VHH binders against q9y6x5. Designs and how they scored, part 479

Target 1, 379 residues: q9y6x5
Amino acid sequence: LPPKLLLVSFDGFRADYLKNYEFPHLQNFIKEGVLVEHVKNVFITKTFPNHYSIVTGLYEESHGIVANSMYDAVTKKHFSDSNDKDPFWWNEAVPIWVTNQLQENRSSAAAMWPGTDVPIHDTISSYFMNYNSSVSFEERLNNITMWLNNSNPPVTFATLYWEEPDASGHKYGPEDKENMSRVLKKIDDLIGDLVQRLKMLGLWENLNVIITSDHGMTQCSQDRLINLDSCIDHSYYTLIDLSPVAAILPKINRTEVYNKLKNCSPHMNVYLKEDIPNRFYYQHNDRIQPIILVADEGWTIVLNESSQKLGDHGYDNSLPSMHPFLAAHGPAFHKGYKHSTINIVDIYPMMCHILGLKPHPNNGTFGHTKCLLVDQWCI
Short names: E, the ipSAE of ESMFold2; O, the ipSAE of OpenDDE; V2, 0.75 times the mean of E and O plus 0.25 times the DockQ between their complexes.

## First folded at step 24 (VHH)

Design hf1 (framework vhh_8dlx_2; at its last fold request DockQ between E and O 0.98; V2 from the best seeds 0.90)
Fold by OpenDDE, fold request of step 25:
Structure hf1 (fold): chain B 379 residues (1-379), chain A 118 residues (1-118)
Amino acid sequence: as target 1 above (379 residues)
Amino acid sequence: EVQLVESGGGVVQPGRSLRLSCAASGFTVTDNWMSWVRQAPGKGLEWIGDIYYGGSRFYNPSLKSLVTISRDDSTNTLYLQMNSLRAEDTAIYYCAKGKNYEKAFDIWGKGTLVTVSS
């Protein structure tokens, strides 16, 4: 039987939630599999970019999804969560579900994973759900498991995406223990649902399952705001993305715009595109705007309007609060093994290995995940 | 003591609806997956549907359009809503507690009889 892999993302699941809350179902999953305690995600630490990095193994500058909101100056196109269906945005990389279908007589399935409802390189997932946040986990789980169980050619790669605990993290803030405990309990129960369903269908023993997330969440406050309007007039620039990494398209001389912003706040770093720190791997793409503003952890960039979010993400990817976790179970993985850290781009070559796929050039390091895999030597 | 007690059964006319209840004691229904199963006269057990930890529900395809499983956390009670009942729906209806992470039951109710008759 061909190897099978289900990739599951719970959006905005901060790694240290595992230490601060109880997850009976997830802990059981981990006990029978592996855990990576911290996954260093890509900068910026946003949903679309990081999900695409997981399935491409590329930094954002390479796969071209550089933010949740993007602008291309040549085509004058805009990208956003409400406008993400144009293959133009996705075609700078080849996601694993496309590779899976093109390299082998196999099918891919997807429930709401970013980019899966778009034909990329003229290939769309064999089975997919159009993104709709109102669709229940039950329906997503039902479709994914049905496809995994009854498809021809067989589904060998599947994705499942869920919007929590990100939405709640934004609403309550990650430090709201009362509300977040309720939210995270629900997530754990959904993990239970996933495992139970797989077992009921007889899929569990032969299916590799990865449970991960795209980013964490940091606490925000009305006391930690950076108002751009106090530093620069709206007429001097176009705002492409706002917080915590603002993308600035100058309408006047770039240097003038930069000079107006560079000292706007002691809690915000302002970079010309060419001066963006190399460690971010966030420079070599035309979709990255001429100036970016990076707020310090917990600070929110705003215009004259105040922020309503008590939690946010998108900050420096070296911050632990931005890091998700990775847990995995299945024939390819050890049992009862814990690993400290990997890079989020390392997931792609690992998945390719598990599925027997030849990976496209990527930024991941297969060596970082060898200790997770039963067929590899661990140093 | 761990137990399940079904109720709500009785005689009902075809086309009518009926809601069965399953009161759980000794354990929390949300910490477990639960199931409804029925047995018609002279027939074997038939699976109706399950409700899992997070509330995900799965049904027998032959019955999906006619049944809805739900639960009330505050009362620790499982429900089976049945609509458009037919004569062939006459059976003893059982609720069961699943064994965590297994395809097996560890606790059964005594069942409640539903008779669909004109």
Scores: ipSAE 0.936, ipTM 0.974, lowest interface PAE 0.4, mean pLDDT 96
Fold by ESMFold2, fold request of step 25:
Structure hf1 (fold): chain B 379 residues (1-379), chain A 118 residues (1-118)
Amino acid sequence: as target 1 above (379 residues)
Amino acid sequence: EVQLVESGGGVVQPGRSLRLSCAASGFTVTDNWMSWVRQAPGKGLEWIGDIYYGGSRFYNPSLKSLVTISRDDSTNTLYLQMNSLRAEDTAIYYCAKGKNYEKAFDIWGKGTLVTVSS
């Protein structure tokens, strides 16, 4: 039987939701598997960068997806969540589904994981769905389980992505217990659907399943706005990305733009690219703009408008509010084991190990995940 | 007392539609996975479809285009919509409650008879 792995992401699932809300279906999943209570993600703590870090094991500066909104000055190309299909953006790394499906007698399948509908290095996932947020979880689950059960060559690596609780976290904020309780109960029910379906199809006993997320969510407020227009005229820069990490391309002298911004708010750090803290691993890529602005937790950078978001992410990756969790179950994993923390980049070499793949050069440390795996000594 | 009670059966002409109901008591339909199953005269049980905790639905491929399962939490009721009925759809129709995380049922209704006849 070839080893099989299903990687599932529920976008924006903050780690401490597990302690603050009830998840009977997810807790049943964890009971016979493993839990990593906090996953330290990569800076910036945004959706596209962190999903690509999971599947490449690389920091954002190394895989080239450095934000949800990017600009390349040489080619004049733009990237956004509605303009993400150009392989140019993705080709600085090789994601695990490409490596997997190039092996003898193996295929990869994808239900909407970021990048799986793009031909990266002229290779697209063997089975995939074009991204469409209107497609129900039911349809995504049906397609991914059909491919896992009925494909030749067999699907040995599959991905499944869902937009919640991120969308609701932005709308309500993570502190709205009434609305988030309802949202998180729905997510838990969908996890129940996943597990029940895998058991009904006879896939459960021989399939490794990872349920994780890309980032958390912090509470925002109309009382915590940083008005960029009060500090600098639009004509002095091109805005590549706004909040909570603004990406600033100066139109005039860079030092002059920096000086206009440095005292804009005590709740915002302003960095020249060369001065970005080393711990962010966020400097060595041309897609990172000459000046970035990093808001403090819960603060929103605006252009003289109210923000409609009550929750956001993208902040400093040392903040516990930005951290997701990881749970896993299957033949490769211990049962009933709880682990404190790993780095999000560690997931890639662990997945490569489970699948018997040689990892590409990456920033993960296999030793950090050894204690999760039955075939490894936990040192 | 835990019960499932089907209703809405009867005699119906070929080509017509019919909606069956399954009223649940003693448990919450949306906390469980639920199923419709039928038994034609002199034949074994035939699975129609399931609805899971979060509302995901899965159907017998031979019936998929003809049936829709739904539920209403406010009335704790499961439904089966059947379209373009044929004589071979004549059967006793059962709703059933699944055992959570298992490929098995633990509670069955008494069934409702549907007869498709000219």
Scores: ipSAE 0.803, ipTM 0.928, lowest interface PAE 0.7, mean pLDDT 94
ESMFold2, look of step 24: ipSAE 0.754; ipTM 0.913
ESMFold2 (binder alone), look of step 24: mean pLDDT 84; pTM 0.841
OpenDDE, look of step 24: ipSAE 0.920; ipTM 0.968
ESMFold2, fold request of step 25: ipSAE 0.801, 0.788; ipTM 0.927, 0.924
ESMFold2 (binder alone), fold request of step 25: mean pLDDT 83, 83, 83; pTM 0.837, 0.837, 0.838
OpenDDE, fold request of step 25: ipSAE 0.935, 0.936; ipTM 0.974, 0.974

Design hf10 (framework vhh_8dlx_2; at its last look DockQ between E and O 0.85; V2 from the best seeds 0.78)
Fold by OpenDDE, look of step 24:
Parts: structure tokens; C-alpha cells; sequence
Structure hf10 (fold): chain B 379 residues (1-379), chain A 118 residues (1-118)
């Protein structure tokens, strides 16, 4: 049988939630599979960039989705969550579902994974849902499992995306034990739904399933705000993205804008594009603006308004609070194995290996995931 | 004691709707996947649908348009809403508790008879 892989993302599932809350369904999943406790995601630690990194194996500067909000100065185009359907933004890379879809006797399916409802390199999954946050998990699960079970050509790669616990993390903050317990229980139950459905359909034994996330969540506060209006007049720049990494497009001399911002707050680092730290791999793309502001963990960049978010993400990708986890189960994976850490870009070459796909050039290291796989030597 | 008790069955005319109830005791309905099945006279068991842990529901394709499964956590009760009933829907209806991560059922109700006749 051809290898099959289902990639599932629960948005904003911070890695240490597994240590601080109970997940009976997920733990059962892990018990019969593998766990990577921490996944170092890519900078910036936002939804669109990291989800695209998972399926391309590329840093943000390479795949071109550098934020949830982007601006291209040449074409004057804007990218946002409400305006993400232009292939222009996605075509700087080839996601795995396209690679898979182009193979003979294979098809791809997608339930609202970022970028899956856009033709990329003139290719779109044979089965997909247009993104709609109002669509229930039930409907997404029904569609994805139906496609996995009944499609011709067979679906060999599928994606499933869910917005929680990210939305709740933003609303309640990750330190709200009461509300987050409720939210995370629901997530665990949905994992139960997924596993049970796959078993009922007879897919479980032959399907590789990866459950992961794109980023974590850190606690924010009204007491930790950085007001840009206190440092610079808004007429001097255009704001492309705000918090916790602001993208600044100067309307006046860049140096002057920089000088006005560089000492704005002790809890914010200001970088000219060419001075962005190499470790971020966030420099070599025209979509990265001339100046970026990076708030410290838990600090929020604002204009003359207060933030309504009690949790946020997008911070330095070295922060543990920004890290998701990865769990996996299936014929390709060991049982009962735990691994400490991988990079999020490492997932792509692993998935390509599982599916027997030739990977496009990527930033992942296949060697980092060998211990997860039954057909590989673990040193 | 762990048990399931179905209710709401009876004689109904074609085209009518009926809601069956399944009261659970000894376990929490919302922590388990639950199922409705039926057995018509002289026929085998027919699966109607499931409701899983997180509330996801799956139905027999042949019955999907006619049935809705729901649950009430506060009363620990499972429901089956049936619409546009036909004579062929005459059967004993059972609720069952599924075994986690299996296709088997742990607990069955005694069933409730639904008769659709003019």
C-alpha cells in the first residue's frame, strides 16, 4: 500500500501544555507513537509563516510568507488573513501537498491548512475546503476522513487545521488555568474524535498521523505595553505589521525613523533589515520591511490604544513559550519513543521520506528525525 | 450501576418526527463515544450514527438526512432526532456506549420500539 500521511495542526498549542494539563487522548496517541517535546519554530512565530515552514521545510525568508500581514513594495500588494488568496505570496516555495498532488496515482486533501485553498504553482489539492473559521471541527473531520477513505486517486497526503487553543490563548492568556483547562480538554477530546474516527474507518493501522502546532503562547498584560506613538509620529512611517514584531516602512529617511525608534523602549529591539540577527533567518526577502521592532516576551507593541489580548505569540523563536510539540503515530513511526527537540523545518524532509517524495531544497535536517522512524538508524 | 435506558419510542404516523432519549448512569456520556443502532423485524442490526468525545458526529449515509444525534451533558442523556419517518424505519432502537479506541460497544440499552404505521 502506498504510504499515507495526515498532518494535523492545533494552532497555538504550546509545548509545555503537555506538562501542565492532562491529555488522556493525546497521551494514548503518544503512547502508541512518538513525541517530540519541543519543536523550535521559525521567526517570526506566527501562524501563516510557521504553517508554511512545516510543509516546505524553509525558513520564512526563503518561502516568502514572512508574516500574517505583508506588503510588497514593488507590486503594492498586501497580504493578510482576510487577503491570502493571491498565489503571488505562496509561489516562492512548493508545499508538500503540491509535490504529492503532482505524483501519479496520488492526490492531496486539505481541511483549512494555511495556503491549501490557493493554487500554488498552478496546482491545488484535489480535495480542499475554503478557509472558514465558522466551520466546525466535525465538518472538517468528516471531510478529511471521507477523502482519505474514498478518494480516487487515493489521498496519500492530507492536512487538518484547527484554530484552538490559539484563539483561547489570546483571549484568556496561557496562565489562566481555569479557562485553559477547559479549552485544552476540548482539544484533547477532538484528538479523541480523530483517532476514533480513523479506527472506525479502518484507516488507523496504515495511516501515518502527525499532530503538531505552529507556535506557543505567552502571557501578556496591560502593564507591559510599548506605545510607538510616544516615540515617533505616525506620519513618518507605514505600519505593515504590529505586535510583537512590528514591520516598519519609513515614509522619511530610514535612518531618522530608526533613530526615533531605537530607544523607544528597553523591552524592544529595533533592527535595520541588514542588522537582523542571523539566527532568525529573517533577512533575505524583499517582503521584510526596512525596519523591524521585536518586543520582549510578554510585551505588546501598540499605538494609541490598549491591547485586548491576554496572550500572544510571534516573539523570538528561541523562547520556550513559543515552541509547539509534535506527536506522531503510524507504520513509519516507533512506538513509545520520546525525543527532546527538533526544528520545525525538519518536519518537511521527514514527511517527504515517509511519502517517498523527493524533497525540494529545504532548510530541514533529515537526520534530526531519524530516531522517530522505524526504517532509520538512530545514533 | 452502569446502564443505558432508551425511551421515547411508540407508534407514529408516516412523515412524523420522533426524538428518542438514552439516559446513562454510572458513566459520563460526554467522556465517551456513543452510538445509535436499530434492528428492524427480521433484519440485522443497522448502525445509525455516532457522537464522539468532542462532539463530532458521524452518520450512516443512508440515514444522514433523516437523523440527528445530540447529547445533553447536564442530564447525561443521548438523543436521536428522527424526521420524516417511514414504515421502513420501524425497528427497535438501541443506544450503546463504545469502547474507547475500538469498534466494540461496552454497554447496550434494552432498546425502545418505534413503529411507523398509518
Amino acid sequence: as target 1 above (379 residues)
Amino acid sequence: EVQLVESGGGVVQPGRSLRLSCAASGFTVSDNWMSWVRQAPGKGLEWIGDIYYGGSRFYNPSLKSLVTISRDDSTNTLYLQMNSLRAEDTAIYYCAKGKNYDKAFDIWGKGTLVTVSS
Scores: ipSAE 0.916, ipTM 0.966, lowest interface PAE 0.4, mean pLDDT 96
Fold by ESMFold2, look of step 24:
Structure hf10 (fold): chain B 379 residues (1-379), chain A 118 residues (1-118)
Amino acid sequence: as target 1 above (379 residues)
Amino acid sequence: EVQLVESGGGVVQPGRSLRLSCAASGFTVSDNWMSWVRQAPGKGLEWIGDIYYGGSRFYNPSLKSLVTISRDDSTNTLYLQMNSLRAEDTAIYYCAKGKNYDKAFDIWGKGTLVTVSS
């Protein structure tokens, strides 16, 4: 009888895809559950930071995964999407699967959610898959449902991650109706597979399922490039991350680097760390570099004229194009309810409530998600 | 009209491989979960496996190493690849269209006979 929760992410699923494309399987899921039409994610609107914010309820400055590329000057360590396994990067927070499996008679399972194949505070998910993008959705689904159905102690929290529509969104851009329609049709079919399998195994009625994403996608163009090399010699700084939020570590006087950059493009904002807008909650971590460059929506910072991206994300988190959605179904959730918006950090305290876990200190507000839940007054 | 038509059956020697086809008309196979089922002479129906909307496949555990289900969306055709055929694989093989989110089947094909004999 312990409550169970499956958290699913389809990377880069922009909220308005739901209105602009057909999703018969996802719409059936929503009809019998709840929808949050827009989830306001955290700045920067990148994959690693936002997936960790979902499972910790923390802003990036607080959980320490502040970008997909990071550098720590004290330890001289580097983080990237191909070099992400050092627990050093992840240990500034405690993700929900760790808290869950340390409870008596509980375990956690993971199919490739960022961080789940890393021992965080010397604890790794009880069942997990090492990250490998070539592993099919079928295999991820088979493993997750096997673990949910057969494990001792029982799996009460599970995650499932899929790389689309993010990969295709980068390749084609969100405005490529023909290609994105094909891609999104496939995603909807995979949601159908998930729901069909849960029903075939007898899990559907008693499992809480959240389907969400980390960010959206905006259209890019070769006509919208910001050539950083045209503004500053690369010998004056170390580039930690490039686009659309560049992370700049000065090699010379910081004010001099700032002055060379501040008039580089009308389509780029240049911030000293202390001047980063408060609404970003992106200042109070040593992994945030002394200068950041924030491109306007649809603009790409490059070191040369070349760019192969037709879609990108990472922009200002106030932009609707950066927002994902959230849908949920299960005994904890109302049926047929639509909610306009929550913050992505609100997902964590809601999940803790569903699982009966005491949340760690976090930036989420449980009250923002009460209307989704059957055991709460909608206040 | 809605139809499923199996083909590719016949007499085959033990140890050989065989691929059965199921041509669908009047509906799109990838919009539905699809199944292969067989019936040996004098026996009940035996589930072989399913393929779901997005291509996820699930098999009868006793047959898992011997069969592969696939589909070709461009030809609206479902396939069953069978390897290392044995005499006990002699059966009429059916493809079937499932009812969405249900364990029940909506439409059946007429079947194709496979006889495994020397």
Scores: ipSAE 0.607, ipTM 0.862, lowest interface PAE 1.7, mean pLDDT 93
ESMFold2 (binder alone), look of step 24: mean pLDDT 83; pTM 0.838

Design hf11 (framework vhh_8dlx_2; at its last read DockQ between E and O 0.97; V2 from the best seeds 0.88)
Fold by OpenDDE, last read:
Structure hf11 (fold): chain B 379 residues (1-379), chain A 118 residues (1-118)
Amino acid sequence: as target 1 above (379 residues)
Amino acid sequence: EVQLVESGGGVVQPGRSLRLSCAASGFSVSDNWMSWVRQAPGKGLEWIGDIYYGGSRFYNPSLKSLVTISRDDSTNTLYLQMNSLRAEDTAIYYCAKGKNYEKAFDIWGKGTLVTVSS
């Protein structure tokens, strides 16, 4: 039988939550598997880009999902969370579920993972749920486990996505211990539900399960705002994305726009597209706008409106607050092993290895995950 | 002392609804997965449904449309709502505490009798 892999994402699960809160179910999961304490995600540290990086092994400039909000100047198309189903945005890469599904006697399943309800390269997951945030975890779990258990051809790769603790992180801020404790307890209990369900169905022993996230969360404040309207008239540019990485499309001379913004705040770096730091791997895509603004950690870029978010993400991917974790369990993984750090793009070649898939060209390094795998030599 | 006590059983007419309660003592229902099981006269045990730690519920497909499991953490009570009862639903209904991460029970209630008759 082909190997099976379930990839689970709890959106916005900051890595250090594991150190600051109790997770009995997750800790039990880790105890019987492996933990990567910190996963360095891709810049920008947003939901759509990072989820697509996990399943493609590519930096954002390469897979083409460069933000949660995008604009293509040539086609005049817009991308957003409410408008994400056009294959145009996704077709610059091949996600692992497509690769898997194209193999003989294999199928893929998805419960609301970004991009899974879109035909990419004319291929859509054999089983999927249309994205709907109102759908319960129970229903998602039920569908995924049903597909894993009863599908023909068998589902060998499945994804499960859940919106917490990201939504709550935005609402309460990650430093709200009372509210976040409640939220994170719920997440841990849902992990318990997942494990229990898999065991009840007899799937646990033969299924590889990865639990991870796309990004962390940093504390924001009304005292840390960068108002763009104080620096430049709105008529001089189109705002494609706002905070904490603003994407600016100039309506006048780019240099003039840049000059108006470059000293807007000491807590914001302004980059011409060609001057974006190489370490971000965020330059070589037409969907990246001519000017980007990058706020410092915890600072929010605003217009003449106040932000209501107490937490946010999207900042420099070198910041620990932006980093998620990765835990895994199954036949492919060691038991009781902890690893310090990997890059988020490293997950893709690892998953390909587990599934016996030939990976597409990617930015991941398989060597970084060898110590997690029982069939590999660990240096 | 750890125990489960079912209540709410009785005689009901076909088509009616009934809500059973299961009061737990000595442990938290929310920290465990719980189950409802029934036994009709002369028949074996039949699984009705489960409720897990985070509140996820799973049901016997044959009964899914007729039952709802819930819990109240504040009162540490498990519930079974049954609708459109039929004569064949006559049984002793048990609540049970599951063993964490296992497909097994460690504690059972004594059961409550539900009789559906005209």
Scores: ipSAE 0.935, ipTM 0.973, lowest interface PAE 0.4, mean pLDDT 96
Fold by ESMFold2, fold request of step 25:
Structure hf11 (fold): chain B 379 residues (1-379), chain A 118 residues (1-118)
Amino acid sequence: as target 1 above (379 residues)
Amino acid sequence: EVQLVESGGGVVQPGRSLRLSCAASGFSVSDNWMSWVRQAPGKGLEWIGDIYYGGSRFYNPSLKSLVTISRDDSTNTLYLQMNSLRAEDTAIYYCAKGKNYEKAFDIWGKGTLVTVSS
C-alpha cells in the first residue's frame, strides 16, 4: 500500500498537560505508538510561524512567516490573522503538501492547517477547506477522512487543525485547573473520535498519524504588565506586533528609539536586529523589524491599558512552558517508545522520509527522529 | 444491570416526524460511542448512524438528510430524530453501545417498533 500520513495539530497544547491532566484516549494512542515528551519549537513561539516550520523544516527567518502580524516595507503589505491569504507571505518556502501532490499519483488534503487555503507557488492543497474557526471538529474530521478514503489520485498527505486548547488557554490560563480540566477532557474525547473513526473506515492499520502542537502556554496576570506608553511616545514608532515579542519600526532615529526603550522594564529585553541572540535564528529576514522587545515569561507588553488574557505564548523558545509534544502511531513508527526531545524543524525531514519525498533544504536533522522509525538504526 | 431501553415507537402517519429515546443504565453514553440500527420486516440490519465520545456524528448516506442523532449526558439518554417518515421506514429501531476502539457492538437494546401507515 502507498505510505500515507495524517498530521494533526491541537493548537497550544503544552507538553506537561500530559503529566498534569488525564488523557485516556490520547494515552491509548501513545501506548501503541511513540511519544516525544518535549518538542523545542521556533522563536517566536506563535501559531503561524510554528505551523509553517513543521511543514517546511525551516526557522522563521528562512521561511518568512516571522510572526502572526508582519509588515513588508518594500511592498507596504500587512499580514495578520484576518489578512493572511496573500501568497507573497508564504512563497519563501515550499510546504510538504505542495511537494507531495506534485508527485505522480498523489494528492494532499487539508482541514484548516495554516496556509493550506493559499496558492503557495501557485499550488493549493488538492482538497482543502477555506479557513473558518466556526467549522466543527466533526465536519473537519468527516472531510479529511472522506478524502483519505475516496480520492483519485489517492490522498497520501493530510492535515487537520483544531484551535483548542489554545483559545481556552488564553482565556483561563494554564493554571486554572477547573476550566482547563474540562477543556482538555473535551480535547481528549475528540482524539477518541479521530481514532474511532479511522478504525471504523479501515484506515487505522495503514495510516501514519502524528498528533502534535505548535506551542504551549504560560500564565499571565494583571500584576505583570509592561506599559510601553510610559517609556516612549507612540508617535516615535510604528507598532507591527505587540506581545510578548513587540516589533518596532522607528519613525525617528533608530538609536534614539532604542535608548528610550532599553531601560523600560527589567522584565523585557530590547534588541536591535543585529543584536538578537543567534540561538533564536531570528535575524536574517526583512520582515523582522529593526527593534524587537522580548518580554520575560508571563509578562505582557501593553499600551497603557489592562490585558484581557490570562494565558499567552510567543516567548523565548528555551522555556519549557512554550514546548508542545508529539505523539505518533502507524506502520512507520515503533510501538511503546518514548523519546525525550526533538526540534520542531526535525518533523519535516521525518515526514518526508515516511512519504518517500526528497526534502527541500531545511534546518531539521533527520538523525534526531531515527529512533521513532522502524526502518532506521537507533543510536 | 447494564442495559439500553428504547422508547417512542408506535404507529405514525407518512410524512410525520418521530423522536426515539434510548435510556442507558450501568454505563455513561458519553464515555462510549453509540449507534442507532434498524431492521425492516424480512430484511437485514441497516445502520443509521453513530455518535462518538466527543459528539462527532456519522450517518448512513441514504438516511443522512432524514435523521439526526443527539444525546443528553445529564440524563444518560441517546435520541434519534426522524423526519418525513415513509412506509419503508417501518422497522424495529435498536440502540447499540460500541466497543471502544473497535468496529463492533457489545450491548443492544430490545428495540422499539415504528410502523408508518395511513
Scores: ipSAE 0.811, ipTM 0.929, lowest interface PAE 0.6, mean pLDDT 94
ESMFold2, look of step 24: ipSAE 0.757; ipTM 0.913
ESMFold2 (binder alone), look of step 24: mean pLDDT 84; pTM 0.843
OpenDDE, look of step 24: ipSAE 0.909; ipTM 0.964
ESMFold2, fold request of step 25: ipSAE 0.806, 0.789; ipTM 0.927, 0.922
ESMFold2 (binder alone), fold request of step 25: mean pLDDT 84, 83, 84; pTM 0.840, 0.838, 0.841
OpenDDE, fold request of step 25: ipSAE 0.935, 0.935, 0.934; ipTM 0.973, 0.973, 0.973
ESMFold2, last read: ipSAE 0.739, 0.761, 0.769; ipTM 0.908, 0.913, 0.917
ESMFold2 (binder alone), last read: mean pLDDT 84, 83, 83; pTM 0.843, 0.838, 0.838
OpenDDE, last read: ipSAE 0.934, 0.934; ipTM 0.973, 0.973

